# Designs tried in a protein design chat: miniprotein binders against q9h3h3. Part 80

Target 1, 235 residues: q9h3h3
Amino acid sequence: EDGFTAEHLAAEAMAADMDPWLVFDARTTPATELDAWLAKYPPSQVTRYGDPGSPNSEPVGWIAVYGQGYSPNSGDVQGLQAAWEALQTSGRPITPGTLRQLAITHHVLSGKWLMHLAPGFKLDHAWAGIARAVVEGQLQVAKVSPRAKEGGRQVICVYTDDFTDRLGVLEADSAIRAAGIKCLLTYKPDVYTYLGIYRANRWHLCPTLYESRFQLGGSARGSRVLDRANNVELT

## First folded at step 7 (miniprotein)

Design M18
Fold by ESMFold2-Fast, scan of step 7:
Structure M18 (fold): chain B 235 residues (1-235), chain A 100 residues (1-100)
Amino acid sequence: as target 1 above (235 residues)
Amino acid sequence: SLKDELRELLEEIVELAEEALEAIKEGNLDEAKELIRRAIEIAERIIEELDDEEIKKKAELALYLLKMALRAIEAGDPKKAELILRWVIKLVRLLIEELK
């Protein structure tokens, strides 16, 4: 039952990744054009499948901002998939540690901070802050989902190059907080996305590795970060 | 029964998608497009006749992916169509199993 739900979510994610993206690419576009682009494509108004009443008439999978230094490296996803099938047939326990080892072996190291917000001004404001941080060089790359047909929360994803590099993950969290973001953040490695690890997964794994909560009063970082797998406070 | 008719139509979509996948591997892109168009017609009929929101939502995703596979071939990316068709086959097989 949970397996069917995970496959459905994975298929939706694959379709979004394959549909056209609306991209502000700071490698080829001057930073001075960002504010006009953000005004043209607020994520609360951009629709997943297109609508004459929205900024887009055609499907949009993601709205993304690429930083000046952005250089994508997905690693060996094909090798990861083959190793994942072998792991499932081996009877070996499927744990965060075994998934981490598969990711390292196949160089599938990227991950992302996730925030889920309802469609509206707060989502658009949060996305604008993240997009400016990317263009200014404090973050590498980010994307936000368009508005779904059924409504519901939208997700902002802020990427880091290596989920095993805790300092890099924490630096991204700090930059997100400096951009004015105060909501709950969770960190998910891309290996979990490629292997279909979502909330209702067959192995009952927590689908995220880290959690960040906004903290006022005396915190140098502005947040408290927890390693969920090891139950250890990182800040 | 309506469930038996629905299962038969879903099985036909799987067969058409599998044949389209083999056509792509053989370089027969025009045949692949025709097979996908036939699968789309069946999926559209299923969606039009269904009132069950859960089944309809799952069928709508499969239809969307079939149309995406067709566009991928038309855009000159048959490898992308192969990946999409494998997902269609997997999702439709899961839907058939749910209906047993």
Scores: ipSAE 0.545, ipTM 0.848, lowest interface PAE 1.6, mean pLDDT 87

Design M19
Fold by ESMFold2-Fast, scan of step 7:
Structure M19 (fold): chain B 235 residues (1-235), chain A 100 residues (1-100)
Amino acid sequence: as target 1 above (235 residues)
Amino acid sequence: SLKDELRELLEEIVELAEEALEAIKEGNLDEAKELIRRAIEIAERIIEELDDEEIKKAAELALYLLKMALRAIEAGDPKKAELILRWVIKLVRLLIEELK
């Protein structure tokens, strides 16, 4: 049962990655065009599989904004997957530490802050704030899921280049908070995504490395960040 | 039984997808497209017979991926089609197990 659900989720994620994306690319498009683009493609209205009544008639996998300095670097995903198979057959313990080492060895270092919001004004407003921060250079790249056929919460993903760079991860959290975001944020290294490790997995791993909560009277940057693997508060 | 008939049709989809994958590797793209179109026809027929919503959604996703693989070949990206077909085979094999 669990294996079936995990594979279904993985296949849906793969399909979204392979379907067309709606992209605002600040490397080639003037920042002055962003507001019109955001008004044309609010994530609460863009449909995953297309709908004549929505902004899109054809499928859209993701709505994304690329910063002026954005340079894609997925690392050696093929080598990572081969090493993962070898690790599983070796009988060695599969822990956050062993996955971290595997990711470093294969340069699969990117990660993302995730926020889940219901379709509506708050989602669209949050996405606009994130998109503006990306175009203005405070964040590198972000994407948001389109509206699912059956409804449900949508996800905004804000990427960082290196999940092992704690300062960089915290700087991204700070920039998200400065954009007006006050909801719960969780940080997941992309290595977990490439290996198909979700919340429920056979190794009992927590794919969330950091958690950020907005708190009135919190840190100078407006949030409390917890390292979930080590149970250490980062201020 | 209907359940046995559905499993046989799902096995046929797997066989067609595996043959399409080999056709792509050999550069036989027209053959690959025809095999995928046959798999699509069978998948469309199966989906109409499924009552379980979770199984039906997975079958609908497999059909969507088959159509995506066909479009990838038509767009000149057979390597993308290979990756998609491997996911189709994996999903359909899981559907076969769920129906046993």
Scores: ipSAE 0.537, ipTM 0.844, lowest interface PAE 1.7, mean pLDDT 87

Design M2
Fold by ESMFold2-Fast, scan of step 7:
Structure M2 (fold): chain B 235 residues (1-235), chain A 100 residues (1-100)
Amino acid sequence: as target 1 above (235 residues)
Amino acid sequence: SLKDELRELLEEIVELAEEALEAIKEGNLDEAKELIRRAIEIAERIIEELDDEEIKKRAELALYLLKMALRAIEAGDPKKAEWILRWVIKLVRLLIEELK
């Protein structure tokens, strides 16, 4: 929880968002082209800053798949940030409920399931499953990080429209599990990202709202989902 | 000391980035680009002379952002360059503080 590390990670995320993305857009591209696109751009081989020996010679910030019904909506991020600064100077308590209200007021509702995997076959296979689910309409949109220069884990982000819609969040988890994903998943609302709230924050807020663990055997959904902020088991 | 010399070079990058921000605000985009190019040259020299991989990694991110700011001005988006340069200033100032 070094402040410099947090700022460095935030700046890296900003640079990735600003760099070009490799996108399969199912709104304009036939689903039949997906398998060829996945073979051309496996995330374990796409490099963050480009390499003539990789699928990309130029920098790539993210590899993404947009579903047919995907409609981007970031909400009023500027209004959210202004309201957050006003809240910090007020006498009002800063709680998960207060942040939820700010997010609703400013329509900053999106969130994402995160999974972290080492570069290799398992990552590429997991991404292909997620991408197929997006193109088939079980998920709305997803992205995966390219391979970093120094190595390390890559992240797959699977987005939902509204983190306050518990049913929608759980339906996305079910679709991820149906795609064959068995690793740990954590769900983070984008409002925490925009406000710079990470694990070790001064307000002692948990930016991870849900956690999903794969269960072998009798679970009807294939996973156990916990509300980490309230310590309540949902499935 | 060697740390003092490194801090002086990092301070020069901050000064150039701050001057580039002011040039953008005044509509002097050619001046802003030249100031950013000078900051890039200093950052490249720092990275070339560093043997500490953690400091080098942090300096490499600042260099990458400086190049991104330059490209933003060239693409006709000086507001984006202004935002990026504020991040450069913040990151380089944090690195300077760590070296004190």
Scores: ipSAE 0.513, ipTM 0.841, lowest interface PAE 1.9, mean pLDDT 87

Design M20
Fold by ESMFold2-Fast, scan of step 7:
Structure M20 (fold): chain B 235 residues (1-235), chain A 100 residues (1-100)
Amino acid sequence: as target 1 above (235 residues)
Amino acid sequence: SLKDELRELLEEIVELAEEALEAIKEGNLDEAKELIRRAIEIAERIIEELDDEEIKKQAELALYLLKMALRAIEAGDPKKAELILRWVIKLVRLLIEELK
């Protein structure tokens, strides 16, 4: 969309990852300071490139909350990227299964539930709920994008350690719902992000593995989860 | 033509970025910084003269990445700069192809 290529979107994501982050780290900061931090840095007001009129004068790539037990494990991203280049030149089919095996081989297993919201009260409220769930131990880590120059939708990412652990992915969905989130969620493995698999990818891969919709009445989990790759309802 | 002039300037950015990448590989960080600063100057001039919002937006991202690469070297992380410069080369080459 907007005429951007998958490569352009991947480069923007890389730049955000490399720019400074605003982090509330529950491993080193008392939980009692969270509400003041959330009030200081509402994602609808934090600007991507800095603005004297916003909470930040300097660029911010992400606003993040780390849980008390958070222990980052990115795997072998360098090995993954080298193997990806080899795969592209090999002529072998590029499929979800091939990417899954590549991710397992290089231990790049993390993934995330995504929610896209317009800048404003609903975004800030949703982020506050997610941040509190992280600090209280129901979720492990989350981040939210700052407001872009053009003012498009912002994204909240809620991470899990292993995208191949379906039970763990579903438990994170349940915790997000318990935090009061009712919007559409989609789940994306980080391997897809590292390799630039976005909506306009040349391999025609669906950029997400799961979809979660809020459900009223009759579901023990409070949501309906679909495995998009296999077209199977999990809940 | 305007497109031919723009393409020549973009090609110069690619050449400077490729030279900067080689300078980093050889450990010549001061040379790499000078080459990146020259690429930044060209990118800034391109952006000032562009009326096409799509091309301008793509050029603005490339400029931003060039500045990130420079900052990475200044912060003592030349490997990070190397990764960023590879992305600059890729994106600017794609932009050059769009102008054909």
Scores: ipSAE 0.562, ipTM 0.859, lowest interface PAE 1.6, mean pLDDT 87

Design M21
Fold by ESMFold2-Fast, scan of step 7:
Structure M21 (fold): chain B 235 residues (1-235), chain A 100 residues (1-100)
Amino acid sequence: as target 1 above (235 residues)
Amino acid sequence: SLKDELRELLEEIVELAEEALEAIKEGNLDEAKELIRRAIEIAERIIEELDDEEIKKLAELALYLLKMALRAIEAGDPKKAELILRWVIKLVRLLIEELK
């Protein structure tokens, strides 16, 4: 993305994060209430800016499910941003390894598997599967975007706590597949998001670390996973 | 020209947002809200005159953020309003650049 588009996307993301969220929190809510909550707030019907004809009359930034063991660890985002400014001034090379080191130093380790689906039954069914996996303890936390005014695909984000833990990232992929998800998945560390690094960036960095494709016959995981940054098959 | 008039109005929004930030820092929340309301009125007028869809979307986002900053102050969170207003200033400066 160019500078104009990157800033626009960053501002939209900030607005969504700041607007109210619809949350099913398994730490304080019995699992038996999940099905009713999913029926009340299907993501294909929840609107981003509110509409009297939808489940929400007021803006909703995200629809989220927190697992019973979910403990957020966002790290030191302010320290990360300050270090990023210093790095840009220093003349030191900006590479995936350099960003990985900044993320580790400031404990900004979270990342997410992303799936993009059109509004409708398949999105709602996929979200229900993910939400149940979170409540059952197979995944830690997930969120899905509400329906945008102009339409387009919605995104389901399934978070892991440490993008440097390859086994943990692959275990999350396996759990997503076990939940019945068959679409393309891509994995992005949050450090890239916090620093405003998207597909088209000054540093020519690939913000997508992994890519997962469903396979019917084969691995126990049900997927083929690629290391997109190095173009190497992992499964 | 209309383009020059629109840029002047966008600069006025930046000035109002900067003054609102100063008012928040001084604890003058009623003044901050009034400055933000004035910026909202100007932004609504500007959006009516924009033809480029991507520029219009950016202006609509800036307007949305101005309204969000106002609500943050009303909800008792002036620190949130400060962060939002800094984003408004950044986006409006991008709009000014695109109209050159």
Scores: ipSAE 0.529, ipTM 0.849, lowest interface PAE 1.7, mean pLDDT 87

Design M22
Fold by ESMFold2-Fast, scan of step 7:
Formats: structure tokens, C-alpha cells, sequence
Structure M22 (fold): chain B 235 residues (1-235), chain A 100 residues (1-100)
């Protein structure tokens, strides 16, 4: 909702991460079971806190699909948070460059393409396309938020291993487009999420590194990607 | 005033959460659970009295996190509870500022 602080949003994200997840794990589950699982747990119907009228009676933080090659590596998040507190008290400027260096030092390198969609058929269809791309090996891992108690847009997150690897980030964008996704995408490094960098943050930082817009027709790739930090079009 | 009484109750939640953090650090998990349960009772009462929808949502998140911290200790993960309680303290302090 409009008017919530960055701290409130960060706390909600932490709570979701800590609550149970509904996971389709392609490392241990046959791909033939995916369509039934997607039909059982459409994200527009799965509720954040549980509801007798939904697929879940208990809280669900995230709905996720893990690819066959998925190997979690969150880095040293505790060390990152301690260094962040020290940075804030040091008087050093807080810039994209200092956050990038902090992330590299603590090996917190993962990031994600984000898409925000209203609950309904379009969300469920987009999630199904992303989930199939993960199970087929074109993407590594993805998750989608459950439906909030108050309503509002839901988010699909498609992860990459290293936000400093521009080619890998762009390759993920191409795979998302190949999966049939046409909505606006933004790319956010997980370090920004852990440190509570959202819209209207105290340091006036842009909360995302890249923006991807679908190209209608055209000759090359299915998207136009902008580097937000340098204001440079990459495609 | 009602607003002054509400601020005092929120300050009590912060104090209880801070004491629970110290109890966890000292290995006194039963004491930590008791302190968290007291904070939960106060938070539940406060939410019933809140009129402002945005302030109420902030308080509801803090309550949810207090319950999550309690479950973390009960599940044998006091380090997780420490992290959650620090967020509770931060959120409740922000709520107190909004009431000034």
C-alpha cells in the first residue's frame, strides 16, 4: 500500500522468507508432475496467511520452483548486515558503488528479475510459463508471492546467481521473454533487498539496476534493456 | 490521553522485546518466551484499540513477528528469534514516532 516505509516492506519480506514455502523441486520431483502442481497451487488463489476457502489452511511465504541444477548460495548475509551497520555509522557515502562492494566482499551476489501483476488469470499464466522454463532448464529458480490479505499486486521473482555478471542477467531476461512474458521487468540485486532499499529510500538510490520492456515485433531480441545506474540502453 | 496511553503500551512492548533479546543471549530461553508472550498480549490489546488503518497494519505486522519469534524459540532456533525481535523493536519504535 502507498505510505508504507522501507522498514515495513523489509520486515514483511523477512516474514515471508521465514514462513513455509510451497516448492516444486525439479531436483527430486519428475517434470511430469509440474502441471498438476501448478493447477493445485495457482498463485492468485494461495493466501499469505491461510484461509479455509484457499488451497492452503496455513501461512505460505512463497511459492517456488527449483531447477534441476539449483544450488542455493546466499553468501554471508550476517556479515553483510554487520558491515551495513558499520557503513551507516562511518560517515562514508552510501552509493550504488559502496553497496556493490559490500555485496562482493560478503559474496551476496544473487539478484532477480521482478514482475508485478494483479491477481488473476494473467498472473497464473505468467507463473506457469516461468515455472516450465525453470523445470526445462532455461532458468534456474523462481518464486511468486501468495495473495495478500488486503489484495494488491503479486510479484514473480526470477533469480540469477551473480548480479555483477551482466551477460548472465541479460540471458535470464531473454529466457523470460522466450517463455512468453511481455510485461515490464526490473532487476534488483538481493543485497538491496536485504538492506531494505525500496522506492523512496533515505539514500535516494534507484532500487533496481536494470529495466526490461517488451519490444512489439522487431528484428533482434524480444526486449529493450536499460542500465538504470548509467542511463544506457543495452539493447 | 488515549494516544499517551497507547504510546506507553508500545514502549512496554519495546522494553519486553529488548529484555527477551538479553535473555536469549544469556541462554535463558524460558524467560525469553515469557517476555515475548507478555509482549504478544499487549500487542493484541493495542490492535483492538487502533483506529488508523496504516498504524494498525504496522502493529499487526509487529504482532505477527512476535508470534514468529516465539515459534522460533520453541522450534530450537533462538538465533532466528534474535533477528526477528530486532525487527520488532525497530517497527514498534517507528510506530511510536508516528504517534508523537
Amino acid sequence: as target 1 above (235 residues)
Amino acid sequence: SLKDELRELLEEIVELAEEALEAIKEGNLDEAKELIRRAIEIAERIIEELDDEKIKKRAELALYLLKMALRAIEAGDPKKAELILRWVIKLVRLLIEELK
Scores: ipSAE 0.573, ipTM 0.863, lowest interface PAE 1.4, mean pLDDT 87

Design M23
Fold by ESMFold2-Fast, scan of step 7:
Structure M23 (fold): chain B 235 residues (1-235), chain A 100 residues (1-100)
Amino acid sequence: as target 1 above (235 residues)
Amino acid sequence: SLKDELRELLEEIVELAEEALEAIKEGNLDEAKELIRRAIEIAERIIEELDDEAIKKRAELALYLLKMALRAIEAGDPKKAELILRWVIKLVRLLIEELK
């Protein structure tokens, strides 16, 4: 196992969260300014560590859009981490149900739909669609990663308040599809991120709860959503 | 050897970061900043002398985090600096282990 590579990636993620963010906040900024902001900061051109030739000369961790009704609630992350350490020390089985209960107890309920796209026009177009849906009130909040120095895919994260609210998670998927997004989406609760649940974890947990695939058929929905852990189609 | 010297310098970074953590816990923020600046100088020297791009990239992340910890203390958030320094210690120890 290459534990060093996993820790390196986790440290890079922490640094991005701590570095400055470029934020369009619809709570305090008129919606009429969004198109100019999107043109100024296309995610394919914003660099992670800054470059005089890019839109930013200084490091940027994330590019984010906050909706009019956005009210952040991260819950008790410190209490969650302490309870997780106690659980691991207890030797009790680690299951999705146990993690769900820890998240509920500590009010760490947020989660996100993830989409990974290569830098370029398609990424910038997808982000613009998501950003407009946030400002128009169909989604609550979203962020996109800046361009890495050596390249690679960028990620758009579309958040929901409560991963245990299946209807709310599915409504966010519908709004993403209505915004014109057709790529694969996966849903991850923030509790998994805080506790370091990634692919190939030692508890053999699925690192995401849901997958959404764009599908055309006779149905009103633009996608099919699968519960990954139980292998059950929800839509 | 060069590899033995590299391991020694990386271990010095760990020791400085550990001392900076204790200085923060004791409220000695000026001492913590000076210890972090010394760790930054060592990391910068290591990076200048490295030919291995993979090791250099890992050292560059540790340097970036050390600078971030320093900025956190300067911004009045020593608890953020503590979290960052714990990551520095972890990453540098893993790098030392890989070099063995």
Scores: ipSAE 0.527, ipTM 0.847, lowest interface PAE 1.7, mean pLDDT 86

Design M24
Fold by ESMFold2-Fast, scan of step 7:
Structure M24 (fold): chain B 235 residues (1-235), chain A 100 residues (1-100)
Amino acid sequence: as target 1 above (235 residues)
Amino acid sequence: SLKDELRELLEEIVELAEEALEAIKEGNLDEAKELIRRAIEIAERIIEELDDEEIKKRAEIALYLLKMALRAIEAGDPKKAELILRWVIKLVRLLIEELK
């Protein structure tokens, strides 16, 4: 039952990945062009399936910004998926440690900070802040979902190269906060995404590894980050 | 019955998608496109006749993927179309099982 829901979500994600992306690539495009690009393609107005009244007439899967130093770290996703199928067929227990080891073995190490916002000014403003941080070199790469046909919240994904590199994950959180973001952030390793493991799953796994909450006062700056896997406060 | 007719139409989509995969493997891209167009017509008819909003939503995803596979062949990427068609077959087979 949950398996069918996961495959439905995986198919939607695959379709978004395969549809055209609107990309600002700082490796080949001058930073001076970013503000015009952001004004042309606000995520609250870009439609998933295209609309003559929107900035796009054709489908758009994702809106993305690539940093000047961006180099994709894809790992061995095929090997990961084959090993996962073998693990499920073996009947052996599936745990966070088992998935972590599978990810390390196959070098599928990337992960992402996620923020979910309703369509509108707040989403567009948050995305502009993230996009500027990417182009200025404080973040490596980010993407935001287009507006769905039925509405609902859109997601901004800010990627890091290695979910096992705690310092790198925390540095990305600090950069997101410095960009003016104050909403709840959750961090998910891409291994969970590739294996179709979402919040409700048969193994009772929590796909969220870190959680970040904005700190509202005192002499301290930034945010509180919790390691959800080990239930330890990092900041 | 309506459910039996729906199952038959879904099974026909699977058969057409499987035939399209074979046509792509044989290099018969025009035949693959015709088979995909036929599957699209059936999927559109199913969506028009469905009363169940959850089943309709899943059928809409399969329809979107079929259109995406057709565009992939037209864009000169038949390997992408193969991957998409395998997802169509998987999703439609799951939908058939749900109707049992």
Scores: ipSAE 0.310, ipTM 0.711, lowest interface PAE 3.1, mean pLDDT 86

Design M25
Fold by ESMFold2-Fast, scan of step 7:
Structure M25 (fold): chain B 235 residues (1-235), chain A 100 residues (1-100)
Amino acid sequence: as target 1 above (235 residues)
Amino acid sequence: SLKDELRELLEEIVELAEEALEAIKEGNLDEAKELIRRAIEIAERIIEELDDEEIKKRAEVALYLLKMALRAIEAGDPKKAELILRWVIKLVRLLIEELK
């Protein structure tokens, strides 16, 4: 459905990371100011490239909320990229396992739960729930994309420190569900983002590790989580 | 002939971006900015003169990145500009290949 290649998606992501961010930082800002900030910058109204008629006149790459204990650690991304070029030249098979080992070797361990929603009330409501969970300490950090000029879906990203820590990934899923989120979630390690592993990648790798679906009834977690690479249900 | 003319313009963007990247590596930031401005002019011309929506969208991404590279140098972050320019070169080369 998308008209972009994996390389174009990676370039758009890089540009968003480099443009200014609108940040609510719970490390330096009282939690009581969150509701006013959310009302001022609803993600359905904030435009990617700026518009005098929107909350922003200048470009915004991401709208983010940092938790009180947030401490960024991106690892050795340069070393990861160099090792990736060497791997491609080596003729060794490119698999989820080899990418996992590259990530571990270079300490590029962070990952994120992704949810894609159309611009509107449901997106703004979901983001408000996630943002409150972050400032209350149930989640570490989250961000949401601004509205693109094309009008496509926006993405909410909820980060965890270590994608190899399965329990930590599942705990973040539980906290997202506790915040009232019922839509489909997928989990992507940041190593896949840095290496340009998207839906249309040349190695035909699944671009996400886990999938979470809302579940009513017997589970205390509120969701069913699938390991997509191994096709195994975790919950 | 439109494909040939477009290919030549895209190749010129690649050449300017490669020269700008080399200028940054050598510490010639004023030269790098001028080369990036010339690449921006070509990208803007492509967007203005063509009505092919797919090509326009890709050219718009390249234009945005070129403007970001320029801003990065102006803000005193040439390493950021190097990263952005490498992406511009990659994206434009891919578009040239698709034009066969």
Scores: ipSAE 0.023, ipTM 0.496, lowest interface PAE 5.9, mean pLDDT 84

Design M26
Fold by ESMFold2-Fast, scan of step 7:
Structure M26 (fold): chain B 235 residues (1-235), chain A 100 residues (1-100)
Amino acid sequence: as target 1 above (235 residues)
Amino acid sequence: SLKDELRELLEEIVELAEEALEAIKEGNLDEAKELIRRAIEIAERIIEELDDEEIKKRAEAALYLLKMALRAIEAGDPKKAELILRWVIKLVRLLIEELK
């Protein structure tokens, strides 16, 4: 209803992934430099397409922090997309199960916890906490969107390497909560992102596999995690 | 009708992008680049003549992606150009649907 469709969102995501990224890479940069880097590139001020009045004059697709042990494994994204086109042509039903099979077959297993925050101090503070957790080794990798021209909410993505590894997904949630994050978190496998499956998709699929809600007092874990696909509580 | 003319120009962008995909698959990269350049020219004309801010922004996104596809071929990555062109086709088809 906002003038965006699933295909339009997918095209914008593709453009962001292909534009330059601002990266703090803990594999090659001392952790002591993180605070200065965060002060130089607060996500509320970095603009998507560049602006002389912002920290960047050129387009920035993402602001990212790589952990010291981070080893990227994107899988066979091109093979996944070819298989997706074949599936659509085949007339077979498109279900969460068929997408999971495509992801496993093509080794596109990564996924991410998502949080959406308005531009400002709260976003910058949340990102700093996540970035510190990544550099300190509690999380593997994270990124945050720059400020859009229209000034909408920004997204922080915290990645895990295998969306089928329930323990790994839960460990990431715990680390996010330990960093002081209290907002709603939703988990999306990258296979949905690469195939352009968002909330308003043509196939009426729910792109969210897991959901985390902050729990005040009484829980040692600090959150309640639900597997939305199977309607099973994980914590 | 202005709306009918716009729809025809958008349909031409889709046809050029689809032809560019076939040219890439055949290994005809020079032909693919020429087809993409023609699609860019049409998108630029639409943006110059259009007063609708929402449609203009979507056309600008398609133009940006077309330029990225051209650069990808020039950089020796035609498979990246294929991925980008598929997204251009989807984006422009949705814009056409909204104009009906």
Scores: ipSAE 0.006, ipTM 0.269, lowest interface PAE 9.6, mean pLDDT 82

Design M27
Fold by ESMFold2-Fast, scan of step 7:
Structure M27 (fold): chain B 235 residues (1-235), chain A 100 residues (1-100)
Amino acid sequence: as target 1 above (235 residues)
Amino acid sequence: SLKDELRELLEEIVELAEEALEAIKEGNLDEAKELIRRAIEIAERIIEELDDEEIKKRAEMALYLLKMALRAIEAGDPKKAELILRWVIKLVRLLIEELK
């Protein structure tokens, strides 16, 4: 709590982004090598800071899979951060709408579906399903956190190009569900990550835009998606 | 008191990190590395003597970032080290404020 928590989480995220990543890049690596790569680097066993007894002896920030058509576009993050500092000192209200406008102005549009799972077989199985969907072209890019020093849940992030494109966000949810994922999903725009908007933020902003819950039903299985900011069901 | 000694050691880390930033800006990378190594030694001593798990966790993050900044300079990326050191200064200043 106390504000320091938000800065600490932001620093941990920055460190993970800066540390080496373990990447399966389908743009340059044959799809036939994926199963061996997944077996070599199960996320429940890859350690954040390295351990001679784990698959990695050196720090790993993220384990990622890039699809064949993946083309990264992070926008103008530097301009976004400068504008954010100006906004905070201006006295203007900080709301989801002002953050959305800031993101659009600086073209920081990517976002991600998040799923949090305890280390173990279910995490590794979920990651393998997501990774195969990426390599097969149903999803564009995904990453999963390595195991933390103190344990705790790990996160799988499945990215979309534009958080303002609701159809694209919902299509990604459907592809995640088609990969066999049944756990709770939440959607977070990268602008919130860059600006350090987490659960304990001082502006009381909801840290995610959408929530997806698996829905059991007849032959049509899928999910219920809720717009968390407006409390409106989309599906 | 132990808290007063801890605050003084944390202020020393901030001062060393600020001096390392100036050394990098002047192109004096060997001086910057030595200043960062001194900050690392202080952070390691703080962590060894801390009983408070939350304070220790926060100090461990600052230590990790200091080591990352050192590696960035060694890898030929002093601009990356500058960014990291600014985060070290921010986190340590927040920890000092929390201890008041």
Scores: ipSAE 0.484, ipTM 0.827, lowest interface PAE 2.0, mean pLDDT 87

